# Designs tried in a protein design chat: VHH binders against StAR-related lipid transfer protein 4 (Stard4). Part 5

Target 1, 199 residues: StAR-related lipid transfer protein 4 (Stard4), of Mus musculus (Mouse) (q99jv5)
Amino acid sequence: ASISTKLQNTLIQYHSIKEDEWRVAKKVKDVTVWRKPSEEFNGYLYKAQGVMDDVVNNVIDHIRPGPWRLDWDRLMTSLDVLEHFEENCCVMRYTTAGQLLNIISPREFVDFSYTVGYEEGLLSCGVSVEWSETRPEFVRGYNHPCGWFCVPLKDSPSQSLLTGYIQTDLRGMIPQSAVDTAMASTLANFYSDLRKGLR

## First folded at step 19 (VHH)

Design D25 (from C26 with A102L T108I)
Fold by OpenDDE, fold request of step 25:
Structure D25 (fold): chain B 199 residues (1-199), chain A 124 residues (1-124)
Amino acid sequence: as target 1 above (199 residues)
Amino acid sequence: EVQLVESGGGLVQPGGSLRLSCAASGFTFSSYIYIGWVRRAPGKGEELVARISPSGGSTSYADSVKGRFTISADISKNTAYLQMNSLRVEDTAVYYCARKSLTVSTGIKAFDYWGQGTLVTVSS
């Protein structure tokens, strides 16, 4: 309960950051990615935003830990729920595919995940936690507080606004330029893949 | 023991309606459980016709049944339903309800438990 509350509040704070504090990192047709220096680590906090042509519940169901994520997310190669707590609260372990022609090798993440109501929509958020079990074939990454806000559009309830805040420490020996490029691309691809999955 | 039991199948004329039920036991309709209706027509492969997240209520349909079929779930009864309207001859198939939990598999293969199926025959 303490973790979930703190996590939620942190994400709400991120969501309140003024527009002028963000710098555009990547802009494609239907999604914009911004970044600003993270206060959590020597890296960036990314903001991504795009309109989804689907209702909030369906969008979040595809994002949150569950059986749908692996169906559409090309970057995610495995997903396990390691521990269940209350409803919509768990510890999950997932792995990612290599990126940038394997300059970035596959990563493993162990995250506390929490999904909760936010305004007329939902917030699905997470943060990496310590986990003793290690698999040598993966580099353990670390997600500082991250999350996805999804709220219905006021003028179109069948559509929703999806806003993500991501600050991932990939760890390992990766050139910073590669990290920056990968993160922006990953977020853009996330939206693209999700849109395909929602069809 | 996890079990899914379908009911409600039968013979109907084109344009008719049927309501299938899927009673689940041995597990609950949690946030991480999804229910799908999969049909297998004679000589054809499996087709996922509809899926639902019972806890969140999100649904998805195959293009072939959009506007005609409605999937729903009653969490209190741990039961999923498939309302089939405007039935067509090509809807003739054995209909299975299946559970999809958090697995590494994708597609229809990701469903880990299946019912025995119920036959739906649409014929004049």
Scores: ipSAE 0.309, ipTM 0.685, lowest interface PAE 2.1, mean pLDDT 92
Fold by ESMFold2, last read:
Structure D25 (fold): chain B 199 residues (1-199), chain A 124 residues (1-124)
Amino acid sequence: as target 1 above (199 residues)
Amino acid sequence: EVQLVESGGGLVQPGGSLRLSCAASGFTFSSYIYIGWVRRAPGKGEELVARISPSGGSTSYADSVKGRFTISADISKNTAYLQMNSLRVEDTAVYYCARKSLTVSTGIKAFDYWGQGTLVTVSS
């Protein structure tokens, strides 16, 4: 579909944004999280980067919609496939746990998900789509174009470089400082939790 | 009805090799499941030894079998395999094939469908 091509091109464009346009938001061990103002909404586009001790295929299979993701991602509380198109794309509905002592209440997202080759690695990306069914126990959030690039680490065949671009509108009535804290912390925890899941 | 049928167990000497098969029916291998091999040795609990996402090809192994066992899948035959090399007496167990789908449960509890098991005996 043309939506997958537009999404992929948008992520490639984000991946070309020069280093001096980013500001550091959080740094934990070897994981750095940056941000810059979003062009999509009143919020931030986040970038995260770190090295994984696994090959690209395993890393991305633990991120894309599937059973591996649910083994390690403590924030994700459910995942349903609403529409299946091909093995590399679907519409999924997932939910997240409350954060910051439930200052951010549980959210749900309905996203188009697309996984495709990128250089010697993979890109797994997504964007929220319209879905009329809502559930009262969740706030419907919105993911603007987002995704994860994973490529082999040069001269280290057992490792991969994982770079993420996250652009989430949590919606609802949340203090902005809580949003900023949650986004940066969630991205740092993503890496540490994924590393544990890959073992 | 979802069904998993193991085969290929038997008696083998230490250092030998054996290949187990897990034929699936009632569902098609997809990116939304993985297949695992779980073993139960005499007098011991269950151990998850290997997992595979058949469509993606991603695998995971227990430390006890890394480098000796290889899990694989053939999508066209809807079948997963466990190639067991350099077998040791401690690998003696009943080997079960099991499926995980989209559930937040982890470990042994995450598997929703199980085969009936196939016995592997490693002895001189």
Scores: ipSAE 0.649, ipTM 0.849, lowest interface PAE 1.3, mean pLDDT 90
Fold by ESMFold2, last read:
Structure D25 (fold): chain B 199 residues (1-199), chain A 124 residues (1-124)
Amino acid sequence: as target 1 above (199 residues)
Amino acid sequence: EVQLVESGGGLVQPGGSLRLSCAASGFTFSSYIYIGWVRRAPGKGEELVARISPSGGSTSYADSVKGRFTISADISKNTAYLQMNSLRVEDTAVYYCARKSLTVSTGIKAFDYWGQGTLVTVSS
């Protein structure tokens, strides 16, 4: 209970960070990715924003843990619900594919996931939690507080504005250029792949 | 055991309507599954016509049925429905309901449990 409240408050704080604190990391068509130094670890907090051609509930249903997510997310190679609490929260374990010719080897994450109302839309957020069980084929990464805000567009009720905040410690020894490339590319591909999944 | 039981098929005239039901047992509807309706027309392959996440309310439709078919679910009855309006001869098929859970497989191969099917015939 207290983890969900702190997680939610942290994401709302990120969503309030002033525009001049962000630096552009990548632009792909109508998606912009920004970053700033993280306050959680020695790395970056990434922000991404773009418009989705669907209503909030459908967009978030394709992001939160569930069967829709696995139809489109090419980076995600597995998803297991380890503990189920309520319909809007769980502990999940997911894995990611290797990236950059396996310079970044497959990762696994064990995250608390929480979905809750935000203004006229939804916030789906998460943070890694302690989990003893590990698997040798994966490097255990760590997601610091992260999440996706999705609200309706005022003048286009069939569309939504999707804003994400991602701060992932991939762990292990990885060249910084590979980390920067992987994070920016992953966020750009996320929007492209999600749009395909929503059609 | 997980079971899916379809009902509501039959003979209907072009332009008519039918409502199919898919009663589920052995699991409850949740945000970790969706239910799909798949049809097989005579001499043709399988077509996924509609999907619903019963807990979250998210839906998806094939272009061939958009605007004519509506998928819905009643959580309290653990049942999904396919309302088929403005039926055409080409909608004649056996209709199956099926479940997807947390698998990275996509398309028809992603469904882990299937009903027996119910025949819908559109003809006068």
Scores: ipSAE 0.654, ipTM 0.855, lowest interface PAE 1.3, mean pLDDT 90
Fold by OpenDDE, last read:
Structure D25 (fold): chain B 199 residues (1-199), chain A 124 residues (1-124)
Amino acid sequence: as target 1 above (199 residues)
Amino acid sequence: EVQLVESGGGLVQPGGSLRLSCAASGFTFSSYIYIGWVRRAPGKGEELVARISPSGGSTSYADSVKGRFTISADISKNTAYLQMNSLRVEDTAVYYCARKSLTVSTGIKAFDYWGQGTLVTVSS
């Protein structure tokens, strides 16, 4: 309970960051990615935003831990729920595919995940937690407080605004430039893949 | 014990309607649980017709049934439904209700529990 509350509040704070504090990292047709230095680690906090042609519940259902994530998210290669708590709260373990021609090897994450109502929409957020079980074939990454806000568009209830805040420490020996490139690209691709999955 | 029991199948004329029910027991329609309807027609493979996350209410449909079928769930009854309208001869199949919890498996193989199925026959 303490984790979920803190996590939610942190994400709300991120969502309140002024526009002038963000710098554009990547801009494509249907999504913009910004970044600013993270206060949690020696890296960036990323902000991504785009309009989704679907209702909030369906969008978040595809993002939150669920059985369909692997069907559309080409970056995610495995997903398990390790612990269930209250409704919309769990610990999940997932792995990611290699990136940038395998300059970034596959990663493993163990995250606390929490989904909660936010305004007229939903917030799905998470943060990495300690987990003793190790698998040598994966490098353990670490997600500092991350999350996705999804709210309906006032003028078009069948559409929703999806805003993500991501600050991932990939760890390992990776050039920072590669990390920066990968993160921006990953977030852009996330929207593209999600849109395909929602069809 | 997890159990899924389908009902509502039968014989119907083309253009007709049927409503299938899937009564679930041994688990609740909570988060991370998805319910799907999978059909198997004679001589054909399995096809995921529709799926729903009962807790969140999100739905998905195969292109073959989009606009004609509607999947829904009543959490209070722990029951999922498939409203089938404008039925066609090619909709003839055994319809299975299936549950998916979080595993590494994807697609139809992601479903870990299945009902016994209910036969839907569309014929003039």
Scores: ipSAE 0.294, ipTM 0.676, lowest interface PAE 2.4, mean pLDDT 92
Fold by ESMFold2, fold request of step 25:
Structure D25 (fold): chain B 199 residues (1-199), chain A 124 residues (1-124)
Amino acid sequence: as target 1 above (199 residues)
Amino acid sequence: EVQLVESGGGLVQPGGSLRLSCAASGFTFSSYIYIGWVRRAPGKGEELVARISPSGGSTSYADSVKGRFTISADISKNTAYLQMNSLRVEDTAVYYCARKSLTVSTGIKAFDYWGQGTLVTVSS
């Protein structure tokens, strides 16, 4: 309970960061990706925003742990639920494909996941937890507080505004320019891949 | 042992309606699965017509059935339903209920458990 409340409050704080603290990292079609230095680690907090042509419940169900996510997310190569608490929270372990011709080798993450109401929509958020079991084919990464806010678009109720905050420490020995390139591109691709998966 | 049992198929005239049921056993509906309806018509391949996440209520439909078919679930009965309205001759097929869990496979190959199917015939 204390982990979920702290996580939620942290994401709401990120969602309140003033516009002038952000720098644009990438724009692709109607998706903008920003970044600012992280307060959690030596890296960046990324923000992404774009409109989804679907209702909040469908959008978030395609992001939270579950079978929909695995239909569309090209980066996610496996997902296991390690501990189930309630329908809206679990500890999950997932793996990611190598990126940039395997300059970033496959990663695994063990995250606490929590989905909760936010305004007229939903917040699905997570943070890595310590987990002793490791597998040698993966580098264990760490997600600092991260999440996705999804709210209905005011004048178009069939659409949603999806805003993400991503703060991933990929760990290992990776050139910083490769990290920056991968993070911005992954966030832009997230939107295009999710749109394809929704319909 | 996971099982899916379909019912509700039959003969119906064009423009008519049918409701298919898919009773599940050996697992409980949760946020970690979705239930799909797949149909197989003569001369055509398999078509995934509808999917539902029973716990979240999220749904997805093939373009061929949007606006005419509605998928739903009753968690307390561990049962999914496909309400088929405004039926057409081209909807004639064997309809299968199937489950997807946490697998990276997509499409028809993503389903790990299948029912035996129920025949729907739409004809004058």
Scores: ipSAE 0.634, ipTM 0.843, lowest interface PAE 1.4, mean pLDDT 90

Design D25 (from C26 with A102L T108I)
Fold by OpenDDE, last read:
Structure D25 (fold): chain B 199 residues (1-199), chain A 124 residues (1-124)
Amino acid sequence: as target 1 above (199 residues)
Amino acid sequence: EVQLVESGGGLVQPGGSLRLSCAASGFTFSSYIYIGWVRRAPGKGEELVARISPSGGSTSYADSVKGRFTISADISKNTAYLQMNSLRVEDTAVYYCARKSLTVSTGIKAFDYWGQGTLVTVSS
């Protein structure tokens, strides 16, 4: 309970960061990715934003732990719910495919996940938690507080504004430049893949 | 004990409608489960017709039934439904209700609990 509250508040704080504190990391036709130095670790906090042509509930259902994510997210290779606490929170374990021609080997994450109402939309957020069980074929990554805000557009309720805040410590021995490139690309691809999945 | 019980199948003429029901017991329609309808036509393989996240309301349909079938769920009754309109002869099949919970995977293999099925026959 304390984790969920703190996590929610942290993400809300990120969502309140002024525009001038962000620097553009990647801009494509349908999504913009920004970054700023993270206060949680020696890396970056990324902000991604794009408009989705779907209602909030459907967008979030495709993102949060559940039956939809693996259908469209090319980066995610597995997803398990390890512990179920309530209707909107759980501990999940998921794995990611290698990136940048396997310069970044597959990763494993164990995250507390929490989905809650935010304004007229939803917030799906998460943070890595300690988990003793490890698998040697995966490097354990660590997600500092991350999340996705999804709110309906004021003038078009059938569309949603999706904003993500991601700060992932991939760990391992990876050049920082590779990490930066991978993160920006991953976030851009996330939107592209999600849009395909929502069709 | 997890149980799924289908009902509503029967004989219908082409162009007609049927509504299938799937009564679930032994679990609740939480955010981390989904219900699907899978059909098996004579001499054919299994086809995932539709699926729904009862709690979230998200739905997905096979191209073969899109625009004609509607999957829904009543969480208060722990029951899922498949409204089938504009039925065609090729829709003839045994329709199964299936569930997946917690562990997530893709396709029909993701479903770990199945009902006994209900026969839908579309014939003139």
Scores: ipSAE 0.015, ipTM 0.316, lowest interface PAE 7.6, mean pLDDT 90
Fold by ESMFold2, fold request of step 25:
Formats: C-alpha cells, structure tokens, sequence
Structure D25 (fold): chain B 199 residues (1-199), chain A 124 residues (1-124)
C-alpha cells in the first residue's frame, strides 16, 4: 500500500520533469529516447515516448505482468508471479536474455508491480524489492522506480501516447558504454516489438 | 485438472448468428491467462480468431472476423463467449477454445489446454 503510493508519486514527478532537462539519446522513426543522470544510483534515468495504434487498456495489458507481455517481449525469457495481492499489483520475478553477444549475461529481477489510473489513462509501474532466493545462472539486477504512462490521443481515440521511464541497475561488472548501448537498444526494440504484438 | 468445454455450435444460414460458450474448470480466470478461440476449416490449418484477457478485458481479433465476431467473458461463471454475427460460408469450421498462461511460447504453440471443439456450419 505505502510502497505503491511512493512509487506512483515518484513516477508522476518524473513525468513532470521539463523537456529541457533531458538529453536525446536515440530517435528511431516516431520514437524518441532521452536520458538524464539518475538521482537513485550512478547511472541514467531514461525516458521514451511514442504513439501506439491501440487503446490504453490494450496497450497497458501488453506491458503489465501477464500472458500478452510474453507474446512480444523478445528480451523477457521468463515471468513468474511470486506473490499476488490484487489484480493490479503483484511481486514478479522475470529474466532477461543475454545482450551484446553475451557481454551482458542473463539477468533476473524481482519487482513489485502496480497498475493504476492516471488522468484519462493508466500508469503501470514497478520497483525492485528484496527477495532472498537467488539462482546461479542469473545476475540479480535492480530496477529503481520505473513505469509506463499511457493516455489516449486527443482527437484520435483509437490511438494512445506511451511514455516510459526506465531506471535499471544491471549490477555485475559491465562497462558503462555497454550499459548505455543496451539501454538505448532495449527501448527502441520495446516499441517496435510491442507494435508487432498489438497487430 | 484444467478443462475447457465448448458449446453452441450448429447449422446456420449465411448472414445468421451464433454464440459459442467455453466453460472453464480447474482454474480461475485471472490477469495471468488469456482465452483464445481457434478454428480449423475443412482442408485448412488452424486460425487464431480471437483472444481475451478475461480479467482485464483486452481483446484481439483476426482480420478475417473483425467487426463480425465479439469475444467476451463472464468471470463469475468462469466462461468465455464468442458472438459470431454476419456469418459467411467461409466461417464453417470446428471452433476450439484454448488457454495461454505465463509461457514464452507464442502463437498456436502457446496454448497449453484445448477444448474438444464445436462444429459451426454456415450453409443454405
């Protein structure tokens, strides 16, 4: 309850950061990725934005924990629900594939996930939590507050604007340039793969 | 054990309507599954027609049925439905309901439990 309120407020604060505080990290088609230094760890807070050709509920259902996410997200290699609280919040454990020719080995994350209304749309957000069970084939990463805002486009109710804030500490010994490359690529692929999943 | 039972198939004239039901047992509808309707026409392969997240209400349809078919679910009855309107001869097929849970498999392979099927024949 208290964790969900703090998480939501943090994401709303990120969503209010003025555009001139961001630096462009990548542009692909109609998707823009920005970044700025994180206040949570020695790394970056990434912002991504693009239009989805679907309604908010369907877009967010493809992002939140569930079977739709596993249809399209090529980076995600497993998803387990460790604790179920309500239909809009859980603790999940997921794993990611190796990246950059395995310079970044597979990771696992244990996150609190929370989905809630935001203006005329939805916010689906998360943050890593303490979980004692570890597995030797994965490096345990850590997601600082992160999430996706999705709101309908005015005058185009069949479309949505999807804005994400991503703040991942991959942990382990990885060169910073490899981290930056992986994050930019992951966000670009997220939008392209999600669009294919929504078709 | 997980089980899916279809009903509601039959013979209908072109332009007519049918409503198929898929009664589920051995699991409860939740955010962690979706139900799909897959059809197999004589001499043809399988076609994924519609999918629904019963808890969340999200749906997806094949182009061949958009605007004519509507998938829905009643969580209290643990049942999914396929309302088929404006039926055409090419909609003739055996219709199966199937479940996907949290698996990385996609497409037809992703469904872990299948019903026995119900025959829909559209003919004059």
Amino acid sequence: as target 1 above (199 residues)
Amino acid sequence: EVQLVESGGGLVQPGGSLRLSCAASGFTFSSYIYIGWVRRAPGKGEELVARISPSGGSTSYADSVKGRFTISADISKNTAYLQMNSLRVEDTAVYYCARKSLTVSTGIKAFDYWGQGTLVTVSS
Scores: ipSAE 0.661, ipTM 0.854, lowest interface PAE 1.2, mean pLDDT 90
Fold by OpenDDE, last read:
Structure D25 (fold): chain B 199 residues (1-199), chain A 124 residues (1-124)
Amino acid sequence: as target 1 above (199 residues)
Amino acid sequence: EVQLVESGGGLVQPGGSLRLSCAASGFTFSSYIYIGWVRRAPGKGEELVARISPSGGSTSYADSVKGRFTISADISKNTAYLQMNSLRVEDTAVYYCARKSLTVSTGIKAFDYWGQGTLVTVSS
């Protein structure tokens, strides 16, 4: 309960950050990715935003821990629930594929995940937690407070605005330029993959 | 013990309607599972007809049944449903209810528990 409340509040604060504090990291036709220096670690907090041609519930069902995520997300290679507290709160373990021709080797994350109502939409957020069990085939990454806001468009309720805040410490020995490139591309691809999954 | 029990199958004329039920026990309709209806027609392979995430209500359908079939779930009854309208002769099959939990597998292979099935026959 303490973790979920703090996490939610943190994400809401991120969501209130003024536009002039963000710098464009990547811009494609239907999604923009911004970044600013993170206050949590020596890296960046990323903001991503794009319009989805689907209702909030369906979008979030595809994002939150559940049976849908692995169907469409090319980056995620496994997903397990380690602890279940309630229907919208759990500890999950997931792995990611290698990136940039395996310059970034596969990662493993253990995150507290929480999904809750936000305005007329939903917030699905998470943060990494300590987990003693390790698997040598994966480098353990760390997610500082991250989350996805999804709200319906006022002029089109069948569409929704999806906004993400991501600040991931990939850890390991990776060139900073590779990290920067990977993060921006990952977020752009996330939207592309999700759009395909929602079809 | 996880169990899925289908009901509601039977004989119906083309253009008719049926409603199938899938009563689940041994687990709850959590956010980490979805329920699917899979059918097997005589001499044919398995086809995933529809699936639903009971907690969120998200659904998907095979192209062959879009606009005619509706999958739904009642969490309070731990039961899933398949409303079949405008039935066609080619819809004749044994219909199975199946559960998917968190797994790296996709499609029909992702389902880990199955019911015994209920026969739907569409004939004039």
Scores: ipSAE 0.379, ipTM 0.732, lowest interface PAE 1.8, mean pLDDT 93
Fold by OpenDDE, fold request of step 25:
Structure D25 (fold): chain B 199 residues (1-199), chain A 124 residues (1-124)
Amino acid sequence: as target 1 above (199 residues)
Amino acid sequence: EVQLVESGGGLVQPGGSLRLSCAASGFTFSSYIYIGWVRRAPGKGEELVARISPSGGSTSYADSVKGRFTISADISKNTAYLQMNSLRVEDTAVYYCARKSLTVSTGIKAFDYWGQGTLVTVSS
């Protein structure tokens, strides 16, 4: 309960950051990715935003830990729930595919995940937690507080605004420039893949 | 033991309506469970016609049934439903309810448990 509350509040604070504090990292059709230096680690906090042509519940159900994420997200290669606390709260483990022609090898994450109501929409957020069980074939990454806000558009409830805040320490021996490029591309691809999955 | 039991199938004329039920046991409609209705028409492959996240309420439909079919769920009864309106001859099929949980599979192959199916025949 303490973790979920703190996590939610942290994400709400991120969501209140003024526009002039962000710098554009990548701009493609229907999605913009910004970044600013993270206060959590020696890296960037990324902000991504785009309009989704679907209702909030469907969007979040595709994002949150569940059976549909692997159907559309090309970066995620496995997903399981290690511990379930309540309906919208769990510890999940997932793996990611290699990126940039395997300059970035596959990663493993163990995250506390929490989904809660936010305004007229939902917030699905998470943060990495320590987990003793390790798999040597994966480099363990670390997600600092991150999450996805999804709220209905005021003038079109059948559409929703999806805003993500991501600050991932990939760890390992990777050039920083490669990490930066990969993160921006990953977020852009996330929206593209999600849109395809929602069809 | 996980079980899914369909009911409500039968013979109906074109333009008619049927309501199918899928009673689930051995598991609960948690946020990590999705229920789908899959049909198999004679001589054709399987088609996912509708899916629902019972806890979240999100739904999806195949283009072939959109606007005519409605999938729903009653969490208190651990039962999913498929309301079929404006039925057409091409809707004739065995209808299965199926469960998807945390698997690495995609599409129809991602469903890990299936009911026995219920026959829906649309004929004049």
Scores: ipSAE 0.342, ipTM 0.705, lowest interface PAE 2.1, mean pLDDT 92

